VHH binders against Protein BPS1, chloroplastic (BPS1). Designs and how they scored, part 24

Target 1, 306 residues: Protein BPS1, chloroplastic (BPS1), of Arabidopsis thaliana (Mouse-ear cress) (q9lmm6)
Amino acid sequence: ASSISKLVPKEKSDILTVSWMKQAMESLCETHNGIKTLITDLELPVSDWEDKWVDVYLDISVKLLDLCNAFSSELTRLNQGHLLLQFALHNLEANSPQNLSKAQSSLDSWKQHIVSKNPRIENCRAILSSLVQTLNLPKVKNSAKGKVLMRALYGVKVKTLYISGVFAAAFSGSSQNLMYLTVSNELPWAQSFMEVQNTMNAEIKNIFLSDGLTVLKELEAVASGVKKLYPAIQQGSIDPISLQPLKDSVTELSNGIDLVSKEVDCFFKILLSGRDTLLENLRSMGASTLQATSPKKAAGKNYRGF
Below, E stands for the ipSAE of ESMFold2; O stands for the ipSAE of OpenDDE; V2 stands for 0.75 times the mean of E and O plus 0.25 times the DockQ between their complexes.

## First folded at step 15 (VHH; framework vhh_surovatamig_d1)

Design t1 (from r3 with R103S S104G G105Y; at its last look DockQ between E and O 0.68; V2 from the best seeds 0.00; counts 0 for: pae O 4.1 > 2, framework grips)
Fold by ESMFold2, look of step 15:
Structure t1 (fold): chain B 306 residues (1-306), chain A 120 residues (1-120)
Amino acid sequence: as target 1 above (306 residues)
Amino acid sequence: EVQLVESGGGLVQPGGSLRLSCAASGFTFSSYWMSWVRQAPGKGLEWVATIKQDGSEKDYVDSVKGRFTISRDNAKKSLYLQMNSLRAEDTAVYYCAKGPDWSGYWFDYRGQGTLVTVSS
């Protein structure tokens, strides 16, 4: 998925599903890998970069790593709730009054667990805000290659900011994290992005207006199944056939969380690898410069950053 | 401060056996139900077995019933899992958990776990 337009699924009901979240992360991975290819194709090694280009890259990359850590933390927290669901299902199948009491307690604990706040997700707003404050298309003087690179990095930042804002809004349960980015109209993709943003934001706001426990579709499906079973639990008898929809939704949720977690981890690794490569090149340039001037004094080309 | 230390994992062939141990400290061990949970590579956490405070009641997930036996020694503050007839799908990191406890967190697992690998 290299196209921003693929973020809008064919069916509006597929927005904020785990399938969509996986596809969005995969698209970010492809976009960030594309920068490496672009640098090679431009024949613009890091040694030729201006200091401000290095500063832009390093600032963006560290903040994106922090966002990935926050998202992984939330996915882990949701995954911990899976134990409560599994134990509840086991006890519902046993269907004795003692087992139904254990199941009800486990389901009640699960509901409290999924609505609790994650401090790392709360911090995402600050990270996203700082990235938005530095969202500008820098002017590049006397370097056609540098201009192409900075325009590409701007586009990558816009796409990553938007998708990360959607994830943060979904995980926090608050539309306040939903971003309304304004982008430079001199870029040929700007109109397409604005159309995607408007379409996605409108539907996401509609989802937030619904009366569900959560905005994550697979998680809400489980919550709905739990609500449907509460009358039977209170009456002390569960129809075994009525458990299958809940079992299916729990399995779907677990598998979906695993898939999104893998993609977030993959994205983290791409970001970390790119950052490590840049920092290694900067250290090598410093060492090579000192080696070349060793007979008298080090010619100090000390780079800012790293 | 609650501490749970798992041991006894390792590499075993299908059909083999392992015995996991958990040393508990920092709480009144005999006052709580105890559990084993596991996490297969790339998968979510799965509840495996639970044992009552006095050991008189035990419960297992269906996939391990008849093959695994949970036990405890309250004098030694230790929890055990005897795993027989191991299968490839039993490969996971196994965690000792305090719980269930319906007055707070229902499963409290804190250790690094112990890795069980079942491969042919």
Scores: ipSAE 0.319, ipTM 0.757, lowest interface PAE 4.0, mean pLDDT 82
Fold by OpenDDE, look of step 15:
Structure t1 (fold): chain B 306 residues (1-306), chain A 120 residues (1-120)
Amino acid sequence: as target 1 above (306 residues)
Amino acid sequence: EVQLVESGGGLVQPGGSLRLSCAASGFTFSSYWMSWVRQAPGKGLEWVATIKQDGSEKDYVDSVKGRFTISRDNAKKSLYLQMNSLRAEDTAVYYCAKGPDWSGYWFDYRGQGTLVTVSS
């Protein structure tokens, strides 16, 4: 419960910032690591897991990896845009007619680049939808530990889906990816989650209603800075002092993207590691079963016939 | 398939020099602008240098001006970066990049990179 509440920034204006995104992804990393710890603490061998638990974990994990890849691809795309901005700034600093023309072209290319769609991000909707369709709290009747595990996994899934939905919405520039999840009222944290979701989604929707080029605050700052410089570029003269705000915004965006990228990579690794560990354990169990079924070659009593 | 393979990275002391090379294949190398970009630890991508198709125009990020020289050999389909007077802040993975194009649009492809570490 406390973990979900942390998703609400202190300031509403911090929603859909790169800083918030970093924190959100970091929180996912922590949450998923926490589940690994819980599994260990429960001392529930994989052999005691019902097949349904294993299947659920494997299905969720692979889809989450796909989401991570999509997010990573978008962050990479944004970084490519950053290079255009750097080149533009360089030419703006040169402040010759030829350089200004190059700068303008680069900025135009950047704008086009930023508004272009990423197919991997667009596919996030399908992935998220699939995950939501299987969002249920399984009933566990015969294992107290199993019950605890399933509840924990359910909570992690809910949190992950919500955050991933926000990311998908932010990166796509479409509110269609924003999730409204229904959580089981049997869970003590359900009400708190719903409140957080409602609060956050309301604010996010407001951001989407804005007339900006993008919903990401730092990216919008860059766009605004670029817009402000266009008249001067067209006039053929730029005051070097006037470039500083754009430089600062570009730097902030770049640094933020890098931080988010690192957290996404961390999350990817956590998921991959968890999946690999489970698969390895399953293989080991299978091998043990095969060994157990291998008939002990009866040591042929060499009956030395007298 | 477009391939860019960087080489020449390594450990160097401050004030030292390195020459990076990039071998290009899978496209008409001589028809494109080529660039070097870099990513320092914990930082985002940074543009470093760009060279025109015929080598007649070269651009550099300010921090490397006078120290770095970009060059190309179109016959060998190779891009080079001579790095002199290296500084700690030059520590990064360096990538060869195809672009920008004539429109100013940046690269659609980059190599795997080569690590340059400047340390005493």
Scores: ipSAE 0.029, ipTM 0.367, lowest interface PAE 4.1, mean pLDDT 86
ESMFold2 (binder alone), look of step 15: mean pLDDT 84; pTM 0.856

Design t2 (from r2 with S103Y; at its last look DockQ between E and O 0.72; V2 from the best seeds 0.00; counts 0 for: pae E 3.7 > 2, framework grips, grease 27.3 > 24.2)
Fold by OpenDDE, look of step 15:
Structure t2 (fold): chain B 306 residues (1-306), chain A 119 residues (1-119)
Amino acid sequence: as target 1 above (306 residues)
Amino acid sequence: EVQLVESGGGLVQPGGSLRLSCAASGFTFSSYWMSWVRQAPGKGLEWVATIKQDGSEKDYVDSVKGRFTISRDNAKKSLYLQMNSLRAEDTAVYYCARGPDWYGWFDYRGQGTLVTVSS
């Protein structure tokens, strides 16, 4: 419960910032690592897991990896845009007619690049929808430990879906990816989650309604800075002092993207590791069962004939 | 398929020198501007240097001016970056990139080579 509340920034304006995104992804990493710890603490071997649980885990984990890949691809795309900005800034600093022309072209290319759609991000909607369809709290009848585990996994899934939805919405520039999840009332944290979701989603929607090139705050800052410089570029003269705000915004965006990228990579690795561990455990169990079913070759009592 | 393969990276002491090479294939190398870009640990991509098709024009990021020299051999389809007076802040993965094009776009880059400047 305390974990979901951390997603609400102190200031509403911090929503859909790179800083917030970093924190959100970091929180996912922590949450998923926490589940691993919980499994260990519960001393619930995979052998005691119902096959259904294993299948669900494997399915979910693959889909989450796909989401991570999509997010990573978008961050990479943004980094590519950063090169255009840097090149533009360099030419702006040179402040010759030829350099200004190059700068303008580069900025125009950047704008086009930023507004272009990423098919991997667009596909996130389908992935998220699929995950939501299977968002059920499993009924565990015969295992107290199993119940605890299932509740924990359910919570992790909810948190992951929500954050992923926000990321997908932010990266796509479409509120259609924003998730409105319904959580079971049996869970003590359900009400708290719903409140957080409502609060956050309301604010996110407001951001989407605002006039801008993008919903990411730092990226919008860059766009705004570029817009402010266009008249001077067109006039053929730029004051070097006037470039500093754009430089700062570009730097902030770049640094932020890098931090988010690292957290996404971390999350990817956590998911992959979890999946691999489970698969390895299953393999080992299968091997043990095969060994157990291998008939002990009856040691032929060599009846040495008297 | 367009391929760019970087080499020459390694560990060097501050004040030292390295020469990076890039082997290009899968396109008419002599028809394109070529560039070096880099990514330092924990930082985003940074443009470093650009060279015209015939090598008659060169451009550098300010932080490397006077220290780095970009060059190319069109016959060998190779791009080079001579790095002198290396600093700790030069530590990064260095990428060979095709471009900028007339729009200022960098459309291809290699896998990169790591340059570590440490005492």
Scores: ipSAE 0.053, ipTM 0.519, lowest interface PAE 2.6, mean pLDDT 87
Fold by ESMFold2, look of step 15:
Structure t2 (fold): chain B 306 residues (1-306), chain A 119 residues (1-119)
Amino acid sequence: as target 1 above (306 residues)
Amino acid sequence: EVQLVESGGGLVQPGGSLRLSCAASGFTFSSYWMSWVRQAPGKGLEWVATIKQDGSEKDYVDSVKGRFTISRDNAKKSLYLQMNSLRAEDTAVYYCARGPDWYGWFDYRGQGTLVTVSS
C-alpha cells in the first residue's frame, strides 16, 4: 500500500524532526498491529505455520527489540542532556556572575553531551545489516492465505527496516545507517517504495551536508540559541525576557522527545507481546495436541482433536 | 560503587506533604553538590532542586519554590526533600542525583521513589 508515502512530509525540512519521528513510529505500531488482525482475518492460526516461519519471526523480533532498546537508550541520553538545559536556563534568569558561571558550565556540558557517541546507536548498523541479509520474499506452497500473509510480512519488514535506518542515521548523525533497500519486483507497491526511499534519502543527505551541530531540527534550534547566548554570558548581561525564544525551543524539544520515547516504548511492547503470544500458543498447541489425541470415554461422544 | 537509594514516596492527596530521603554510599558524600530530579509519567527528566556540599546554598526550579525544601545531613550521608502543598503536577518518580559536578553533569543511580498526588 501507499502508507509509507503518507510519511513523506509536505515540507522537505520536516524530515528528521522529532514530530516526524513520532508519526513514523506511530505508523510502525499500527502496521505491526495490523499483522495480528490480518492473521485473524485470514483464519491462519499459528498451528498452521511452518516451523521455518516461526524461527524467522523469533529471530527478526529479537533484532527489532534490540533496535528499540538502542533508540530508547539514545532518547534517555537526550533527556539527561535536558537536565543541563533546564539548570542553565534557571541560572541565566538569575543573571549574577556566579549564576552565569554555573549556566555556562551546564551549557558546555550539554554541547559535549549532544555530540558524544552512543555505543548502542553505533551498533545499530550491525543489527540492520543482519536484518537486510534475511530480507527476501519467501515462496509459499499450496496456501493462498499463506501467500497473502508472507507478502504482508515482507512489506512490514521493508517499512520497519527503512524507518529504523532513518532513526539510526538521525541519532548517530551519520548517513551510514541510511538504508538503500532493493525490493522484489513482484510486489505492486515496490515502485512506490523505491521512489519514496530515493526522495527521502536525497533530502536526508542534504541535511547531513549542513554544517550544524546536529541533524535533528529541534536539537539544532536549541544549539543555535545556545550559541547565540555565549557572547552575552561572557559580557555578563543576560535579560530573562531575551531568553524566551531559547526557552520555547527547549520546551518544544523536550515535549517532542517525550512523545517519540512513548511511541518507541509502544513499538517495543507490541513486538514483545507478539513474541510472547507466539511462544504461549506453541505451548498451548503442544498441550492441546496431546489432549486431543486422547479420546474421552463417554456414552455417545467421540473425542476430537484440537 | 556509587549507590543512591531513594525512599519516602507514596500516594497523597493534593495539598498534602511528603518527605523523601536518599541514602548515599560508595563515595565521599560531603564532597558533592546533590540534587533531586523527577520524571512525570510519559515525560522526560526535570531538575527539581540542588544543594551545595556544606548545605549553605540551595536552589529550586520555579514550579516548586516555596513548597519544597532540600536539605542534607553529611554525617548520615543522607539527602532530603520536604514536599509541601503537593499538586497533581508533582506526580513523578523522584531520583536522588550527584551534581551538577565540576563539569556541570548530573549523575543518578537509584531506582527512584514514586510520588502520586491524586484526588
Scores: ipSAE 0.322, ipTM 0.756, lowest interface PAE 3.7, mean pLDDT 80
ESMFold2 (binder alone), look of step 15: mean pLDDT 87; pTM 0.885

Design t3 (from r2 with S103Q; at its last look DockQ between E and O 0.57; V2 from the best seeds 0.00; counts 0 for: pae E 3.5 > 2, framework grips)
Fold by OpenDDE, look of step 15:
Structure t3 (fold): chain B 306 residues (1-306), chain A 119 residues (1-119)
Amino acid sequence: as target 1 above (306 residues)
Amino acid sequence: EVQLVESGGGLVQPGGSLRLSCAASGFTFSSYWMSWVRQAPGKGLEWVATIKQDGSEKDYVDSVKGRFTISRDNAKKSLYLQMNSLRAEDTAVYYCARGPDWQGWFDYRGQGTLVTVSS
């Protein structure tokens, strides 16, 4: 419950910032690592896991990896745009007619790039929808430890889906990817989650209603800065002092994107590691069963005697 | 397939020098502007230097002007970056990049080579 509340920034204006995105992804990393720890602490051997649980985990993990890849691709795309901006700024600083022309071309290309859609991000909706369809709290009979594990996994799934939905919405510029999850009221944290979701989603929707080029705050700052410079570029003269706000915004965006990218990579690795560990455990169990079924070759007592 | 392979990175003391090389393949090297970009730890990508197809024009980010020299050998399909008077702030992974194109894009970059400037 306490982990979900952390998603609500102190200031509403911090929603859909690169800083917030970093924190959200970091929180996912922590949450998933926490589950690994819990599994270990419960001392619940994989052999005691119902096949259904294993299958669910494997399915979910693959889909989450796909989401991570999509997010990573978008961050990479934004980084490419950053280089374009830097080159534009450099030409603006030169302040010759030729350089200004180059700068303008670069800025125009950047604008086009920012408004273009990433197919991987667009596909996130389908992935998220698939995951939501399987968002059920499994009924565990006759295992207290199993019940604890399932509840924990359920919570992690809910949190992961929600955050991923926010990311997908932010990157796509579409509120359609925003998730409204229904959580079982049997869970003590359900009400808290619903409140957080409602609060956050309301604010996110408001951001989407804004007239900006993008919903990401830092990216919008860059766009606004570029817009402000266009008249001067067209006039053929730029005051170097006037470039500083754009420079600062570009730097902030770049640094933020890098931080988010690192957290996404971290999350990817955590998921991959978890999956690999499970698969390895399954293989080992299979091998043990095969060894157990191998008939001990009865040492033929060669009765040489009579 | 377009390939860019960087080399020459390493550990160097402040004030030292390094020469980076980039081997290009899979495209007509002489037809493209080429560039160096870098990424410092915890920072985003940064444009460093650009050179025209025939080497007649060169451009640098301000922080490296007078210290770094970009050059190319079209016959060898190679790009170079001579780095002199290296500073701690020059610590980064350096990438060879194809571009900018007419729109200002850098469409390909290598895997990078690490340059560490430390006492």
Scores: ipSAE 0.222, ipTM 0.672, lowest interface PAE 1.9, mean pLDDT 88
Fold by ESMFold2, look of step 15:
Structure t3 (fold): chain B 306 residues (1-306), chain A 119 residues (1-119)
Amino acid sequence: as target 1 above (306 residues)
Amino acid sequence: EVQLVESGGGLVQPGGSLRLSCAASGFTFSSYWMSWVRQAPGKGLEWVATIKQDGSEKDYVDSVKGRFTISRDNAKKSLYLQMNSLRAEDTAVYYCARGPDWQGWFDYRGQGTLVTVSS
């Protein structure tokens, strides 16, 4: 529950910042690492899992890997667009009419670039819809440890779906991707999550109602700085002191994108490692089961590697 | 089937020199502006230098002016970056990039070559 409350920043103006996105992804990394620790603490090796538990884990993990690839694609696209900003600043500092014309062209290209569609982000909607349609708290019979694990996986899925939906909405520039998740009230964190979701969604919808170029605050800060500078660019001379606000916003954007990218890469690696370990355990179990004579199957043959 | 293959990276002491090469294939090399961009670990891309189709125009990021020289040989479909007076901050993966214009922007890049500058 404390992890969920971290999603709500001290000020509503911090929602949909690249800094907030870094923190949200960081929280997802912590949450997913916690599942590996939980499995160990429960002493619940994969060999003891019901097929339904395996199916839940594998379905979640493969779809989350696809979401990470989509998010990384968009972050790469934004990073490539940053080259246009760097080139523009280079020419603004030179401050000749020819250089200002080049700078204006690069800034116009940047604007076109950041509003262009990313097909991989558009595909996220299908992935998220699939995960929402299977969002349920599985019934676990005759296993107290299995019940704990499935409840934890459900919570992880809810948190991940919500954050991923916010990322998809932010990257697509469309509130249509913003999700409202209904969660099982059996869980002690359910009320807290619903309150967080209501608070966050209300503020995010307000941001989408703005007339800005983008909903990401650091990108909009750059766009605003460009707009403020445009009259001087068209007059053919830039006061070097007037460039500093734009430089600062470009630096802040670049640093923020780098940090979010690192956290998305971290999340991808956590998901991939966990999935690969599970699949290798399943292959080992399959080989051991096959070698056991029917009807005399050997007890206790388990692969325990991570 | 656009391909850009960088080479010439390696480990070098501060103050040293390296020459990077890029072999281009699968497109009309002489019709494009070419650039070098670089990426330090965990950082975003940084534009380094750009050269016009005929080599008559060159531009550099301020941090490398006077130390790096971009050049091209259209007959060999090759792009070069001569890097002199190398500094620790030049440590990065260097990418050969094909651009539509002067902006240092690219639509294709190679896999890159690592340059490490340390003592």
Scores: ipSAE 0.366, ipTM 0.762, lowest interface PAE 3.5, mean pLDDT 81
ESMFold2 (binder alone), look of step 15: mean pLDDT 88; pTM 0.901

Design t4 (from r2 with V61A D62A; at its last look DockQ between E and O 0.66; V2 from the best seeds 0.00; counts 0 for: pae E 2.6 > 2, framework grips)
Fold by OpenDDE, look of step 15:
Structure t4 (fold): chain B 306 residues (1-306), chain A 119 residues (1-119)
Amino acid sequence: as target 1 above (306 residues)
Amino acid sequence: EVQLVESGGGLVQPGGSLRLSCAASGFTFSSYWMSWVRQAPGKGLEWVATIKQDGSEKDYAASVKGRFTISRDNAKKSLYLQMNSLRAEDTAVYYCARGPDWSGWFDYRGQGTLVTVSS
């Protein structure tokens, strides 16, 4: 419960910032690492897991990896756009007619790039929908430890889906990816989650209703800065002082993108490691079973007949 | 397939020099502007230098101007970056990039080579 509440920024204006995104992804990393720790603490070996649980984990983990890849691809795409901005700024600083023309072309290309769609991000909706369809609290019979684990995994799944939905919505510029999850009231944190979700989603929707080029705050700041410079570019003269706000915005965006990228990579590695560990455990169990079924070659008593 | 392969990176002391090379294949190298870009740890991509098809025009980021020299050999399909007076802040993965095109796009880049400037 306390972990979900941390997703609510102190200021409403911090929603859908790169800073918030970084924190949200970082929180996912922590949460997933926490589950690993919990599994260890519970001393519940994979051998005690029902086959269904294993299958569910493997399916979910693959889909989450796909989401991570999609997010990473978008961040890379944004980073490519950053080069256009840098090149534009460089030409603006030169302040010759030829350089200003180049700058304008680069800025126009950047705008087009930013509004273009990423197919990987668009596919996130399908992945998220698939995950939501399987969002159920498994019934565990006759295992207290198992029950604890399943509840924890359920919570992690809910948190992961929600945050991933926000990311998908932000990157796609479409509120359709925003998740409205229903959590069972049997869980003590369910009410708190629902409240957070409602609060956050309301604010996110408001952002989507804005007339901006994008819903990401730092990216919008850059867009706004570019817009402000166009008249001067067209007039053929740029005041160097007037470039500073755009420079600052570009830098902030770039730094933010990098931080988010690192956290996404971290999350990817955590998921991959978890999956690999599970697969290795399964392999080892299979090998042990095969060894157990291998008939002890009866040591043929060579009765050397005297 | 367009390929750009960077080399020449390594560890160098502050004030030292390093020369990077890029081998291009899979396209008409002489028909394109070529560039170097870099990414420092914890930072985004940064444009470094650009050179015209025939090498007659060169452009540099303010951060490297006077210290770095971009050059190319079209016969060898190679791009070079001579880096002098290296600083700690020059520590980055350096990428060879095709472009900018007429719109300022950098459409391809290599896997990069790491340059570490440390005492």
Scores: ipSAE 0.273, ipTM 0.707, lowest interface PAE 1.7, mean pLDDT 88
Fold by ESMFold2, look of step 15:
Structure t4 (fold): chain B 306 residues (1-306), chain A 119 residues (1-119)
Amino acid sequence: as target 1 above (306 residues)
Amino acid sequence: EVQLVESGGGLVQPGGSLRLSCAASGFTFSSYWMSWVRQAPGKGLEWVATIKQDGSEKDYAASVKGRFTISRDNAKKSLYLQMNSLRAEDTAVYYCARGPDWSGWFDYRGQGTLVTVSS
């Protein structure tokens, strides 16, 4: 069966969790690392690549790096919001009227911070739309190895675009970034992917219709715990035992954000490394051609970066 | 141009002491609450301490209370953190941050100074 089926968690309740996002990004890192290995195993040097592949690769890779930067920016924003939660918990434990007033102010600020828009995430729709415009299965006429590579890269690109769309939708709080990709039906995994996409999108849309502060489940768990404490804060007395569930939720959220951030950084580095390798190869091929003093230039590319 | 420049970090043994400094420029230093915030390797931001504009109020995270002392000198536009009885878990990059209130929230922070506590 298709490796894409592993994106659907065993429990529907795990969809749009920060834990699932970490697993999805980890899967992307593995998939993109696998392309470098495939290029080597196929013995298809960059010198055998068509020039149009190089131009498309460079355009796509910069757009994927831009998406990673947007995702990292949002994760940093959420991490900074954690300071407000830490300070609120500090004051809830002190439990005096002045401390409870400070805690309430920090919790109100946290709620406003969480729902505010990140301009970098708002721009993800344009980036994703641009990438979809180049989503096609290229025709490869004169290379069996090239055909294998292009089919593998198409699958990797489909997976990457879909997951990036889910991330953008989750971070923006808007289903407008959710991908509805149409894939070539000549590939054996195409029907399986369409079924996974339909299953995941249906659950994600259901989550967007729910009556919550956020769509990320660990964030919503914290928001729900905060909401439960407001009556006690207004009454001026907090039972320390009643704080433990909120503390646990805040810890779980913080740990999850740290792990997703690490995986997004991993993905960024993989994309950047592939781009740098291609650019280095292009300089080497140009230098080699000039040294031979040949008017004909043999051009090839290391197709890498998604 | 707003600038916050941290200094004083380094390698220290457990139980040792360090004093961090932060030089501020490009804004009215005395109009802001100032905080120290830290980030351990692979972890998120952790609030450490906050001090009021005039220095009259200070607050500390439970993990550092009794061991760390925040202070400021508005004439020198400087923020300080005296760290005593250092532990391995204090290893982090320490940031000087300015904010509008007591919460440790910041609208600007410096590049940080690394503190490593190891034997």
Scores: ipSAE 0.493, ipTM 0.826, lowest interface PAE 2.6, mean pLDDT 83
ESMFold2 (binder alone), look of step 15: mean pLDDT 85; pTM 0.866

